# VH-VL binders against a0b8k9r932to1074: the designs that were tried, part 36

Target 1, 143 residues: a0b8k9r932to1074
Amino acid sequence: NNLPLDGIVFISVRDEDKAEIAEVARRFVNAGLKIIATDGTSGYLRGSGVPAERVRKIYHGSPNVLDYIRRGEVKLIINTPTTKQSVKDGFQIRRSAVDYHVPYITTVQAAKAAAEAIEKALRGELTIKALDEYHREVRYRAL
Key: E = the ipSAE of ESMFold2; O = the ipSAE of OpenDDE; V2 = 0.75 times the mean of E and O plus 0.25 times the DockQ between their complexes.

## First folded at step 22 (VH-VL; framework fv_modakafusp)

Design c4 (at its last fold request DockQ between E and O 0.64; V2 from the best seeds 0.67)
Fold by ESMFold2, look of step 22:
Structure c4 (fold): chain C 143 residues (1-143), chain A 122 residues (1-122), chain B 107 residues (1-107)
Amino acid sequence: as target 1 above (143 residues)
Amino acid sequence: EVQLVQSGAEVKKPGATVKISCKVSGYTFTDYYMNWVQQAPGKGLEWMGWINPESGETDVAEKFQGRVTITADTSTDTAYMELSSLRSEDTAVYYCATGYFSFDSGYPFDYWGQGTTVTVSS
Amino acid sequence: DIQMTQSPSSLSASVGDRVTITCKASQDITNYLNWYQQKPGKAPKLLIYDASSLQSGVPSRFSGSGSGTDFTFTISSLQPEDIATYYCQQAYDLPLTFGGGTKVEIK
């Protein structure tokens, strides 16, 4: 339902996923989307040649991801879960995403499907199959 | 096999402090937040707070703020909950519990300690 | 805080009966709702997570449904070993909160 063709994608992923997500993020940037990310993720993305703006952790104050979500600027969230992330921050971000109707993706597979769907939409090639895969892998509001 | 083993029952006087331990085995202690849950006699379950054993950061429910201290010792894989200024209303069974958080989950607690009974008698 | 209202507070049913327990959240919690069983003297045991997903090793006679504010837990055919108190729990936001519980007994 919410295929982001413009705006900001927030990315915060586990170390194991960073390499594959960097390729997905490059596809988003090439499609005209902007990336914001947490410290470790933003550093990895920039080191891989993907422009990404660092956002502050919620406990460090503004501007953080909640500020961007509440302003309506974030159009997609990619967060692969890790035991190393703050669960408290995770609750806050997830609640904001639900409250502001921001789709969120929790797997590399879904992130790849989103990138493919966006690329096909930009080329005028969006198909039922591509859209079906995107919706199957993406969590929205109260799916 | 995952196990959460709690310290034994305690009998305390009003105004005292109790410190309950929860020793973990069967998983990497620092990988999961540890939660504490109170259950007063004949009452339901109430979340008290949690700790990230890796960083030591905690969060405590408003009802318990100022009286509850949650800590973790990564050298012994043991979490602690300390409740001070005990009242008769604090007579309860206290559980430690853990689970896995993701955006897709409701953070279910699939591992629980056996419970520690604390009795506060005046 | 998100209040969880569970109904009924107790019930009695015969072996083989269908048992239904409801849980209402004070606000939309999507599907971030878990169900636990607690037998006397024991810790709670997770049965259902994310409103409708059955925990591994839990018998299929247990099920859950719902989204938003209204949730239902069902035992399709009550067994003697199902005597327990059942709790719902929201995990949409902190503080985590539980319903008041439903004590299930055999007639």
Scores: ipSAE 0.583, ipTM 0.831, lowest interface PAE 1.6, mean pLDDT 89
Fold by OpenDDE, fold request of step 24:
Structure c4 (fold): chain C 143 residues (1-143), chain A 122 residues (1-122), chain B 107 residues (1-107)
Amino acid sequence: as target 1 above (143 residues)
Amino acid sequence: EVQLVQSGAEVKKPGATVKISCKVSGYTFTDYYMNWVQQAPGKGLEWMGWINPESGETDVAEKFQGRVTITADTSTDTAYMELSSLRSEDTAVYYCATGYFSFDSGYPFDYWGQGTTVTVSS
Amino acid sequence: DIQMTQSPSSLSASVGDRVTITCKASQDITNYLNWYQQKPGKAPKLLIYDASSLQSGVPSRFSGSGSGTDFTFTISSLQPEDIATYYCQQAYDLPLTFGGGTKVEIK
């Protein structure tokens, strides 16, 4: 449930969110985070000048996002729902997120809040308000 | 108003194949997965599988693998479930039901068809 | 597969009674648990999702609670129209699985 200051962020978002998420992703990269994303999302991010490594779909084998999660490398997941994504993969990713205590974000607003909090933290300017906003928006389910 | 309208009752012999349809209205067909649920007489509910109408991707429960084919026709907003090699134990009511997945919610079946009764008898 | 065990399998209560149904998961499913009502000859109807969220349009006498492995469905004041079989369903992992159901009747 900690604010990620390093590691990997996995991003998989619907088309209408990609533009805004690209900006958020840029902020993550500038903050020192690495981005991996599904095919459509990663393509958009790279097209927007944001470095993003394409990660295989789970049903295409390893290595895939589950491997990164299980290794403790993924520190945050951003996923906005779309039928262009495999829901089966979604179930597996969500389960892994819960099992390995990886926080996830499901809205653009929450993603922006996360970026803001991370940037403030890196500057030593993290406020209670910023942290509260982050924790309010980020979903975290512990077993 | 969201509606899922299924095809009518079927009577089949063992070994035959049945194909049930589920036509949707009131929402964008491709926005939800379509699930199929079996309910034997006097028994509980059993998830059979689903289809992503947009991509055509399907998943079928192990119990039904090899005998169930789920398809979708986006031109008619209709999902289909085909069950082959019918057995007496396949006698049941079959439901189609929508599912929408998100990380911050479960996978509730919020809209259901009225059900299709399939009777398998020699 | 995740097994969902409901109890009791059936119950009979009087109008106005508080009715409680339990559902136990074979493993921790957090709050990915839904409750359905199925009246005789009808399709199931979603009542509660995410363990405790009341579906829109559902009367407030219905409620759900719990997380992890133990869940409870409650009818605060049983009404005649509540005669039905109730099912829990987990959505933590595939395949999706349902409880065995609880048949609720009026005395």
Scores: ipSAE 0.846, ipTM 0.934, lowest interface PAE 0.6, mean pLDDT 94
ESMFold2 (binder alone), look of step 22: mean pLDDT 91; pTM 0.933
OpenDDE, look of step 22: ipSAE 0.796; ipTM 0.911
ESMFold2, fold request of step 24: ipSAE 0.483, 0.517, 0.496; ipTM 0.789, 0.802, 0.798
ESMFold2 (binder alone), fold request of step 24: mean pLDDT 91, 91, 91; pTM 0.934, 0.930, 0.936
OpenDDE, fold request of step 24: ipSAE 0.832, 0.828; ipTM 0.927, 0.927

Design c5 (at its last look DockQ between E and O 0.86; V2 from the best seeds 0.64)
Fold by ESMFold2, look of step 22:
Structure c5 (fold): chain C 143 residues (1-143), chain A 122 residues (1-122), chain B 107 residues (1-107)
Amino acid sequence: as target 1 above (143 residues)
Amino acid sequence: EVQLVQSGAEVKKPGATVKISCKVSGYTFTDYYMNWVQQAPGKGLEWMGWINPESGETEVAEKFQGRVTITADTSTDTAYMELSSLRSEDTAVYYCATGYFSFDSGYPFDYWGQGTTVTVSS
Amino acid sequence: DIQMTQSPSSLSASVGDRVTITCKASQDITNYLNWYQQKPGKAPKLLIYAASSLQSGVPSRFSGSGSGTDFTFTISSLQPEDIATYYCQQAYDLPLTFGGGTKVEIK
């Protein structure tokens, strides 16, 4: 079980996914999770009424997303393909997620499945099937 | 249609400098890093480094440090790789290449220039 | 640096044969491995990304498998137009590194 029931979700998604991800992010916030996001994603989420804190680009110093990951505060990463994030930053974030065993999600469908699973867990309705669906859609490496 | 068009073949003497261009069309130049790859006889493909055309940030592989300068001109959508102090072992084909980064796919290069042959002889 | 060891260095096979090429990474690279085809005198062409995903427009006789350190590239039925050198490449960490290549020829 690595279902996040508290903590921070980091979100960085391409423009085409922002509308659907905003609805998913609202479900996370309603479930008690907090959102941090990169530049355009954070702006979109806030403009859609979803609380989200902008994180610094890694080369601008601390605190940035790597700091949150290293402190164990980020419980889930949602990242769909985007050209808005530097490729170097992307390598660093991806490497840190692997190193610190933070699950990451790369599709809208997996993000929706995660939201559903979290909501059902909070209502005491989580099933083995819902947990299996969440893990099937989430990508992570754990030791 | 995405196109990466490189400058033509060059013949140089040892100690000289070569500057290879890679002009892009069919996508927004500043949205994608540009990579440079050397193909020397017998050694296969080697990544030389990259540039972020938006910021000018570069990375050069340790093997090539000190002799390679990678630049970009956003007014002409053209990336450049300059190799100085040429030696005979720099005889190779040089490629520019690009692709999308994602957590899913890593960083495959799905677009390549046609290659530029550099011959270093005395 | 992550070393990519590719085997064999060359092979000859008949049209219709199944061809298998392997790559071994010096450390766990998850599934961040790509396969390229380079025909004589041409730029490399991406065939497979993320170890097993077929690039658009690539014939289905090409496939890839593996994760971690051991990866396999397969041509299910070799065709005359498949004469080329094939390269694996890791995209897990910098510097990006390639295997030494496998030259494939028709008997």
Scores: ipSAE 0.462, ipTM 0.781, lowest interface PAE 1.8, mean pLDDT 88
Fold by OpenDDE, look of step 22:
Structure c5 (fold): chain C 143 residues (1-143), chain A 122 residues (1-122), chain B 107 residues (1-107)
Amino acid sequence: as target 1 above (143 residues)
Amino acid sequence: EVQLVQSGAEVKKPGATVKISCKVSGYTFTDYYMNWVQQAPGKGLEWMGWINPESGETEVAEKFQGRVTITADTSTDTAYMELSSLRSEDTAVYYCATGYFSFDSGYPFDYWGQGTTVTVSS
Amino acid sequence: DIQMTQSPSSLSASVGDRVTITCKASQDITNYLNWYQQKPGKAPKLLIYAASSLQSGVPSRFSGSGSGTDFTFTISSLQPEDIATYYCQQAYDLPLTFGGGTKVEIK
């Protein structure tokens, strides 16, 4: 369950979480990570001044998030529950995350913890407490 | 209050086609996939397939491919399951069911229709 | 496809007894197992989701545990109203699949 210090973060969150996630995403970008996101999420992020590349839904073809995951480019997934997400896509993304050992976060609080941990890591200030908080909130399954 | 109300019992001859409906209320129809589940008399539950009412995208279990058509009418908040080339073994109760998907909780079926009995006999 | 093997197929116990039902998946489905209760002539009812989370409104005598391929459903103290058939169901991958069911009766 690695803490990403580079690479791509995939973000797909519900509307009520977008404001808080925008701040988290900004922190990721400032830390050197790249953001890709679904239509609604990417639009909001860009509107908030956070660079975010729009990624296709899986059923719309390639390149989509699965392609990035399979390439080993996606290092973290942030997905808060939303009714606007394709369930089938969700199944596939979740399966791929497990298959390719990509950690995923499902709460705003966990996302904030991840941002904090990443920033501390980059400054060489990472503590056991910060790591514990991050690992407690991040979901990961090993094959 | 969420409700899934299915159409009434059907009696069909072998080779015929049956189409059952599932009307929803209490939530936005297009926000959730609609699933169909078959249960033969005295037997277990079997997932038949689902539809995304918003896009019309469907997934059908291999066992039923070629004979099952799942549709949705967003103007009436109604999902349909059509089963063709009916056989005696298609005699069963058919349920519509829906639930919420999340990475954390998976995909449980929170809400179920009351079931529709389909009898196939000569 | 993910096969779900449920056991036993039926059991009879006394009121107040602890009842245990097991479900084995053909592959790792950690966290994505649901348990349903179905009473005669009724639609299934969700009791447990995500392997161990109790559905809202469900009595606390019902519980679920397990990870990987092995899961357990438990009724801590069997009540008369618990007479039903119980099913496990995986929601890790398509097609969604159910266990064969366990018919629970009271002696």
Scores: ipSAE 0.657, ipTM 0.874, lowest interface PAE 0.9, mean pLDDT 93
ESMFold2 (binder alone), look of step 22: mean pLDDT 91; pTM 0.940

Design c6 (at its last look DockQ between E and O 0.83; V2 from the best seeds 0.00; counts 0 for: pae E 2.3 > 2)
Fold by ESMFold2, look of step 22:
Parts: sequence; structure tokens; C-alpha cells
Structure c6 (fold): chain C 143 residues (1-143), chain A 122 residues (1-122), chain B 107 residues (1-107)
Amino acid sequence: as target 1 above (143 residues)
Amino acid sequence: EVQLVQSGAEVKKPGATVKISCKVSGYTFTDYYMNWVQQAPGKGLEWMGWINPESGETDVAEKFQGRVTITADTSTDTAYMELSSLRSEDTAVYYCATGYFSFDSGYPFDYWGQGTTVTVSS
Amino acid sequence: DIQMTQSPSSLSASVGDRVTITCKASQDIDNYLNWYQQKPGKAPKLLIYAASSLQSGVPSRFSGSGSGTDFTFTISSLQPEDIATYYCQQAYDLPLTFGGGTKVEIK
């Protein structure tokens, strides 16, 4: 019940992870999820044939990623470490994710595991216990 | 090897200004925010603010607003912190520090300058 | 601002003793808590990040635990070279704030 089966996934990843994340994002789209992404990530995803909507940087105004989070529309965040992301924006996004109880994933391995778990849930192959094992790699903010 | 090398010790009178430099080597200067930290004698550490060297964007902690100016020179890979209207309580060691931001690990400072002692006395 | 209350302010222990330092945040900061060691006349050195992750090159006798508001730093067997002041720091939100420090001495 913690992995999204519908809604929006926000993706912002470093260049080295873009190829593997594009395949993960394709699996999310095939499962019925929508992708929003930052500039370079959205461009890469679209160039790879994965539909992804670009979101604005926070300082450019609305709508930006914080607006999507605050509306309850973002159900999962995938962000791998990068030196190219504004640290100030990063603090704002992370705080918003915590405040609005949006789980986030910070590694390619965890993102692949999430895609696998969602696909198994759609096939009816998972129990709640097995799904919780996949979630161990995802930080949760709720009790 | 990452190095943050700060300018030397300063002795100043009340009301003066001090400008401390932090020269970076071993990484791309514009890729990481630079932070400044104050440590008064026998006291703990206090974050003063930061700069994004790429954009020039700065934030200064409320305690230091109006007296602290943080700048960066990307042609020399050097960050600066300027503290004006010096008081005796500004006597402290000042550090530059940086680290890698991540949602998962937060923002630990894994690289520090050696510190610059500023003494404010009549 | 997030206040970090660190205790004790100082302690003395014998070589080989287990040393425990606590840090309490004024609000839930999840695991965004770092620990630094500062030897006299030196810059702080990062030991632990994300509450429990050991920085590269740091001896395994150092450990951290906790989440939310209550955090613990432990030296499992105090060594003479561990004489220092230890600081916690929250990295949950701005402004970044530090605990008051714990001075560790050999008795």
C-alpha cells in the first residue's frame, strides 16, 4: 500500500544514471504512472521515448515541483545524487516531501526494485509483507 | 586531493572590516556551495551562510544579516566572507566548509579550511 | 530555527571505556544529523553522517544511532587519540545548526 499504483513520479537524476532510470521510468509509465522531471532528466527521458513533463525550477515560479507535492499529486520521488542540482532547491524539495509524506528513492537499485514490486502487484503476485521488503530501500515519513 | 586554504590571521579594531579568503583546489569550484562557520573562543560552531559559486546566490543566517557579505570569484576559485562593523564578540576562528548535498545523507561538511583567527581589540 | 541540545557538555573517561553522547533536536529532523570531531587548534572532522553512516576512514569504534529528535553518538572503546570536542549538526533545514559540543577527556 505504500508504492504508488497511480499518480505522479518526480524524477531528477545524475547523468550517469539516466539510461537505467529511463528504463525504470518506462516501466512506471507502462504501469499507469505519470512522470514529471527536471530539465536534463526530462529531456533525456523524452529522447528515449518515455513521456515526461518538464517542471520549472522553484525560483522560476509556479507551477514547480513544490506545487505538485503540496497538491498531493506526487506519490514518489526518485533523486540520485548530483552536483548539478541547486542545494537550496534540494532543501526545499526534501522538506516538502517530508512534510507531505512523499516517499523518496535515492539509488538506481532501489528504483529498479520499486518498478519490479509495482509490476508484481499489478500481476497479483505480491503480499503486503513482500511489498514492505521492497519498501525497505525507500524512506518513509509516516507512522 | 581536495583542499580549502584560508587567508592568514587578522587583528582588527572595533568598527573595522575583515575579508577572509578560501582558495579551493581538487574539485570544480562551481559545483559545490561554500559555507562559512564561526567559532568564538571556547564556544561551539555557528553557521554564517553560504554561496553558490556558479550563480552567485547567497544566504546569510539572520544573526549575521547586514554585516556579512559572501562572494565568490570563479576566475581564481576563491570564496570570500566579509564581516563589517566588527565588535569584540566577533573575535573567533572562521572556517570555510563544503560538502555534497544528497536527499539521503543531508548536507554533511566533509571538507573544511584550516580556519582563520580574527581578533578584535582596541 | 532548529535547536540542537547536546549532552553532556563535558565528560572524563578512562581509556577503554564506552563513551555516549546525546543530541536532541527541537523538532523531528528524520536522520539528517551529522557528528564531527574537533581536536584543539584544528578544523572539525566529519565522523558520521545521516545519523548512523560512518565516513570513509573513520574507525569502527565510532558509531551513531537515532532518528526523529533523539540521537546518540558512541565511542565503544575510548582511545587516547579520541580526546576532542564532539559536535552534532542538523542538516534537515536552514539555517544549519550545531549542538553546543561535548568535551571528552581522559581521567
Scores: ipSAE 0.433, ipTM 0.773, lowest interface PAE 2.3, mean pLDDT 87
Fold by OpenDDE, look of step 22:
Structure c6 (fold): chain C 143 residues (1-143), chain A 122 residues (1-122), chain B 107 residues (1-107)
Amino acid sequence: as target 1 above (143 residues)
Amino acid sequence: EVQLVQSGAEVKKPGATVKISCKVSGYTFTDYYMNWVQQAPGKGLEWMGWINPESGETDVAEKFQGRVTITADTSTDTAYMELSSLRSEDTAVYYCATGYFSFDSGYPFDYWGQGTTVTVSS
Amino acid sequence: DIQMTQSPSSLSASVGDRVTITCKASQDIDNYLNWYQQKPGKAPKLLIYAASSLQSGVPSRFSGSGSGTDFTFTISSLQPEDIATYYCQQAYDLPLTFGGGTKVEIK
């Protein structure tokens, strides 16, 4: 089961996506998930009233997002393409996501679908349609 | 239109140093990492390293560590690759190439320079 | 380092033939594989990214498939202008590495 109902969501998104992702993140928090994010993303989220813990860049040492992934605490990654992100860090995060079978989302639409699916799951209203939409937009590493 | 224009062919003696340039246009220079790729005559492609033009951060393949220096000049939108202690086996075409990173796309090299031929001979 | 084993090293086929090139990674690289076409005296050109995504402007006769360790590049109907050397390249981990290349010629 790759649909997280608890744990940590790591978010790193481009500037134009931050407003919409803030609403998604709010839904995650209300659902009981914890948000960790990069500097720019976490700052925006907090500024929008969404609790988000700033996580260190990988080259700045531990603890960083890799530590959370390796500990099995990160259950979902939201990463929309951004030119401000360290590519080397991106490689490492992506590799870790694959190695540790952490699903990742790369679009705002998929992020919204995930939030809706999680909310429905918590209410016991999850349908096959909702799951299909979620799985269509979310990439998973095969087990 | 995106263009990567490299400096002209070089002929060097063994032990010398060569520095080739890659000038970009058509996009924001600092938005993408610049990669360098070596191709010896009749041989395949080999990744040498990259630079983040915005931060100056570089990563160089182990094979070239100690001899390769990658730099970027944001004032001229130009990336450089310097190879020192040249050997005959360094005779090759050298390419600059931009890479695009995403969790979905990986890191394809979508734009390439025309290549710079470096000949090392006594 | 991740080693990319490409096969065959060369092939000759007739116009209209289906051409298949394989690339094997020394470890699981998910779908982070790219295919390039390089014509003589020219820089490589990106054809396929993410194992199966066709680059914009590339003819539909080119395709890619596979995930994990085994990948395939296909030209459904070989054309004269397709004479070139083709390379696979993994972008799963650093250092980035290429296959040895496949030289495609026409009989």
Scores: ipSAE 0.803, ipTM 0.912, lowest interface PAE 0.7, mean pLDDT 93
ESMFold2 (binder alone), look of step 22: mean pLDDT 92; pTM 0.940

## First folded at step 23 (VH-VL; framework fv_modakafusp)

Design i1 (at its last fold request DockQ between E and O 0.73; V2 from the best seeds 0.70)
Fold by ESMFold2, look of step 23:
Structure i1 (fold): chain C 143 residues (1-143), chain A 122 residues (1-122), chain B 107 residues (1-107)
Amino acid sequence: as target 1 above (143 residues)
Amino acid sequence: EVQLVQSGAEVKKPGATVKISCKVSGYTFTDYYMNWVQQAPGKGLEWMGWINPESGETDVAEKFQGRVTITADTSTDTAYMELSSLRSEDTAVYYCATGYFSFDSGYPFDYWGQGTTVTVSS
Amino acid sequence: DIQMTQSPSSLSASVGDRVTITCKASQDIVNYLNWYQQKPGKAPKLLIYDASSLQSGVPSRFSGSGSGTDFTFTISSLQPEDIATYYCQQAYDLPLTFGGGTKVEIK
């Protein structure tokens, strides 16, 4: 079970998803999680009143998302696909997420399910249905 | 209908340069990375590199570093691969191919050009 | 670099036979493996992506399985038009790499 009850959520999403993801990110922050995000996503989140730390592109050095992943601080990755992000960075982040067993989510629906599951877990209301829905929507690889 | 149409066959001498074009139709050229793949006669496939046509971001496999230049012209929806200082070992068919990345899917090459034969002979 | 070891390098089978091709990765690549068919003088064609997903328009006699390091491509009933060379390709990490190919012929 990889429910993130503490730590950092990394968010990098396409423009079309930013509004819905901002609401999800607010729920994460309210649950006590911290947000790091890439340039355009971090700007959108901050403009929407959601605290988010900007992370550097990997080729610009530290601190970048790989540093946070390698330290065990990133507990969840939310990345919706876009051709406007570096594919080279995408390969590096995905490899690091697999190597460090960080779950990743690629849809808005899965992100919403994760937020709900976390909120229920913190209230002590986690059910078999909520856990099943979270696992169905989250994509990660075996250890 | 998606089509990748490559320039015609080339016969070159050692030391020359070849520039192969790949013209795209049937989709928005800037929406997908363009890849280049080498296939020597009777041999397998080898990835050479890619370009993002929108940003100009490129990457070239280590084997080809320093000899390969990959470019794109968005005004003509055409990608180019230039291979310099040609050797007999560069005799091959060269393909362009589209790719799209996501975290939960690999990087399959959905559409391929017809291939361009380059022969390097003294 | 991730090495892809494909076997056999060639095979010969009768129409209707079940054909199996294997591909082994030098490290765990999860399910980020694709299979291509290349007929003589033609460009490769994507058949299977993400180890087991059938590309649209590809006949159901083609299938793929496996994860981690060991992958299998199967033609359930070989047809004359399946004469081709088949390649696996990992897409877990850069540089993208291909197996050496398997040439399939009819006896």
Scores: ipSAE 0.554, ipTM 0.818, lowest interface PAE 1.9, mean pLDDT 88
Fold by OpenDDE, fold request of step 24:
Structure i1 (fold): chain C 143 residues (1-143), chain A 122 residues (1-122), chain B 107 residues (1-107)
Amino acid sequence: as target 1 above (143 residues)
Amino acid sequence: EVQLVQSGAEVKKPGATVKISCKVSGYTFTDYYMNWVQQAPGKGLEWMGWINPESGETDVAEKFQGRVTITADTSTDTAYMELSSLRSEDTAVYYCATGYFSFDSGYPFDYWGQGTTVTVSS
Amino acid sequence: DIQMTQSPSSLSASVGDRVTITCKASQDIVNYLNWYQQKPGKAPKLLIYDASSLQSGVPSRFSGSGSGTDFTFTISSLQPEDIATYYCQQAYDLPLTFGGGTKVEIK
């Protein structure tokens, strides 16, 4: 999979990860990516000065994250599990990610690696090391 | 040690309602979803539904929609499954089981209650 | 719904034998498959998760492999205490569904 150099990153993370993810999200925004996030995550990001559009839960109807995925707009998903999230939504988002070959990250460290790789790529300074680190951390299924 | 302790066996008449409890210990009740699984005598396992004890969000399999109510009491760390309009086909062992979801993992039921036998007969 | 076809439905083998159970999904479920052991009169017990990961505390003679639609569960050396019914379960999509089970007996 290629690094997302444009498009939307969907973020939904645990409370304990929000501080670190806010910095990652800031880097994404500075790199030209757009952030959409669940209610709690988007609220935290905006509170931290990071632009993030709130996306409604799937069971609340459209438009939701699935719509963005299906349109090919979401290029990366960052999700750390929490019971504050709808697991049913999680199942649907994960399936859509697989179906539409959207990479997903489940750890803060992987998210940081992604930000680093994206920044380097945009500057034309992408190294094999940075790319390898990204690919090792990103989850996806190849057909 | 994680424990899921379910209520005792039930004998009911057709049309009646049964409510099974599942009390947990050894972990934070709200950190995991609680699932319910049905197993008819000599048959396989069938997922009935789940609840998020933290939010109260529930999902029930189509087969049981309209007859199953799943609830959770965080003050007592207890999940409940209520099945109404009982039929002979509802005769089965019912299990509660924990589940934890992440994108990079399935949804394994890592802890199970001992099961509750429900017998429906006229 | 995703159908899980498990085979065989039953088998009998000798102590020390290699036992293999298969599970086929009606669609690609990646590696979101779990295996359970259920002894008579007891609740199921998780043995393998994510197709090939051994659950903590489970003997190493149990293993799982596969991805996509075809999965296998293996007991490298069958022991008397392994008498049970084994089930696969997909967790790729809702509703969660189980295989029909494989009853394992010892000759």
Scores: ipSAE 0.850, ipTM 0.937, lowest interface PAE 0.6, mean pLDDT 94
ESMFold2 (binder alone), look of step 23: mean pLDDT 91; pTM 0.937
OpenDDE, look of step 23: ipSAE 0.802; ipTM 0.911
ESMFold2, fold request of step 24: ipSAE 0.448, 0.495, 0.541; ipTM 0.778, 0.804, 0.816
ESMFold2 (binder alone), fold request of step 24: mean pLDDT 91, 91, 91; pTM 0.932, 0.933, 0.935
OpenDDE, fold request of step 24: ipSAE 0.843, 0.842; ipTM 0.932, 0.930

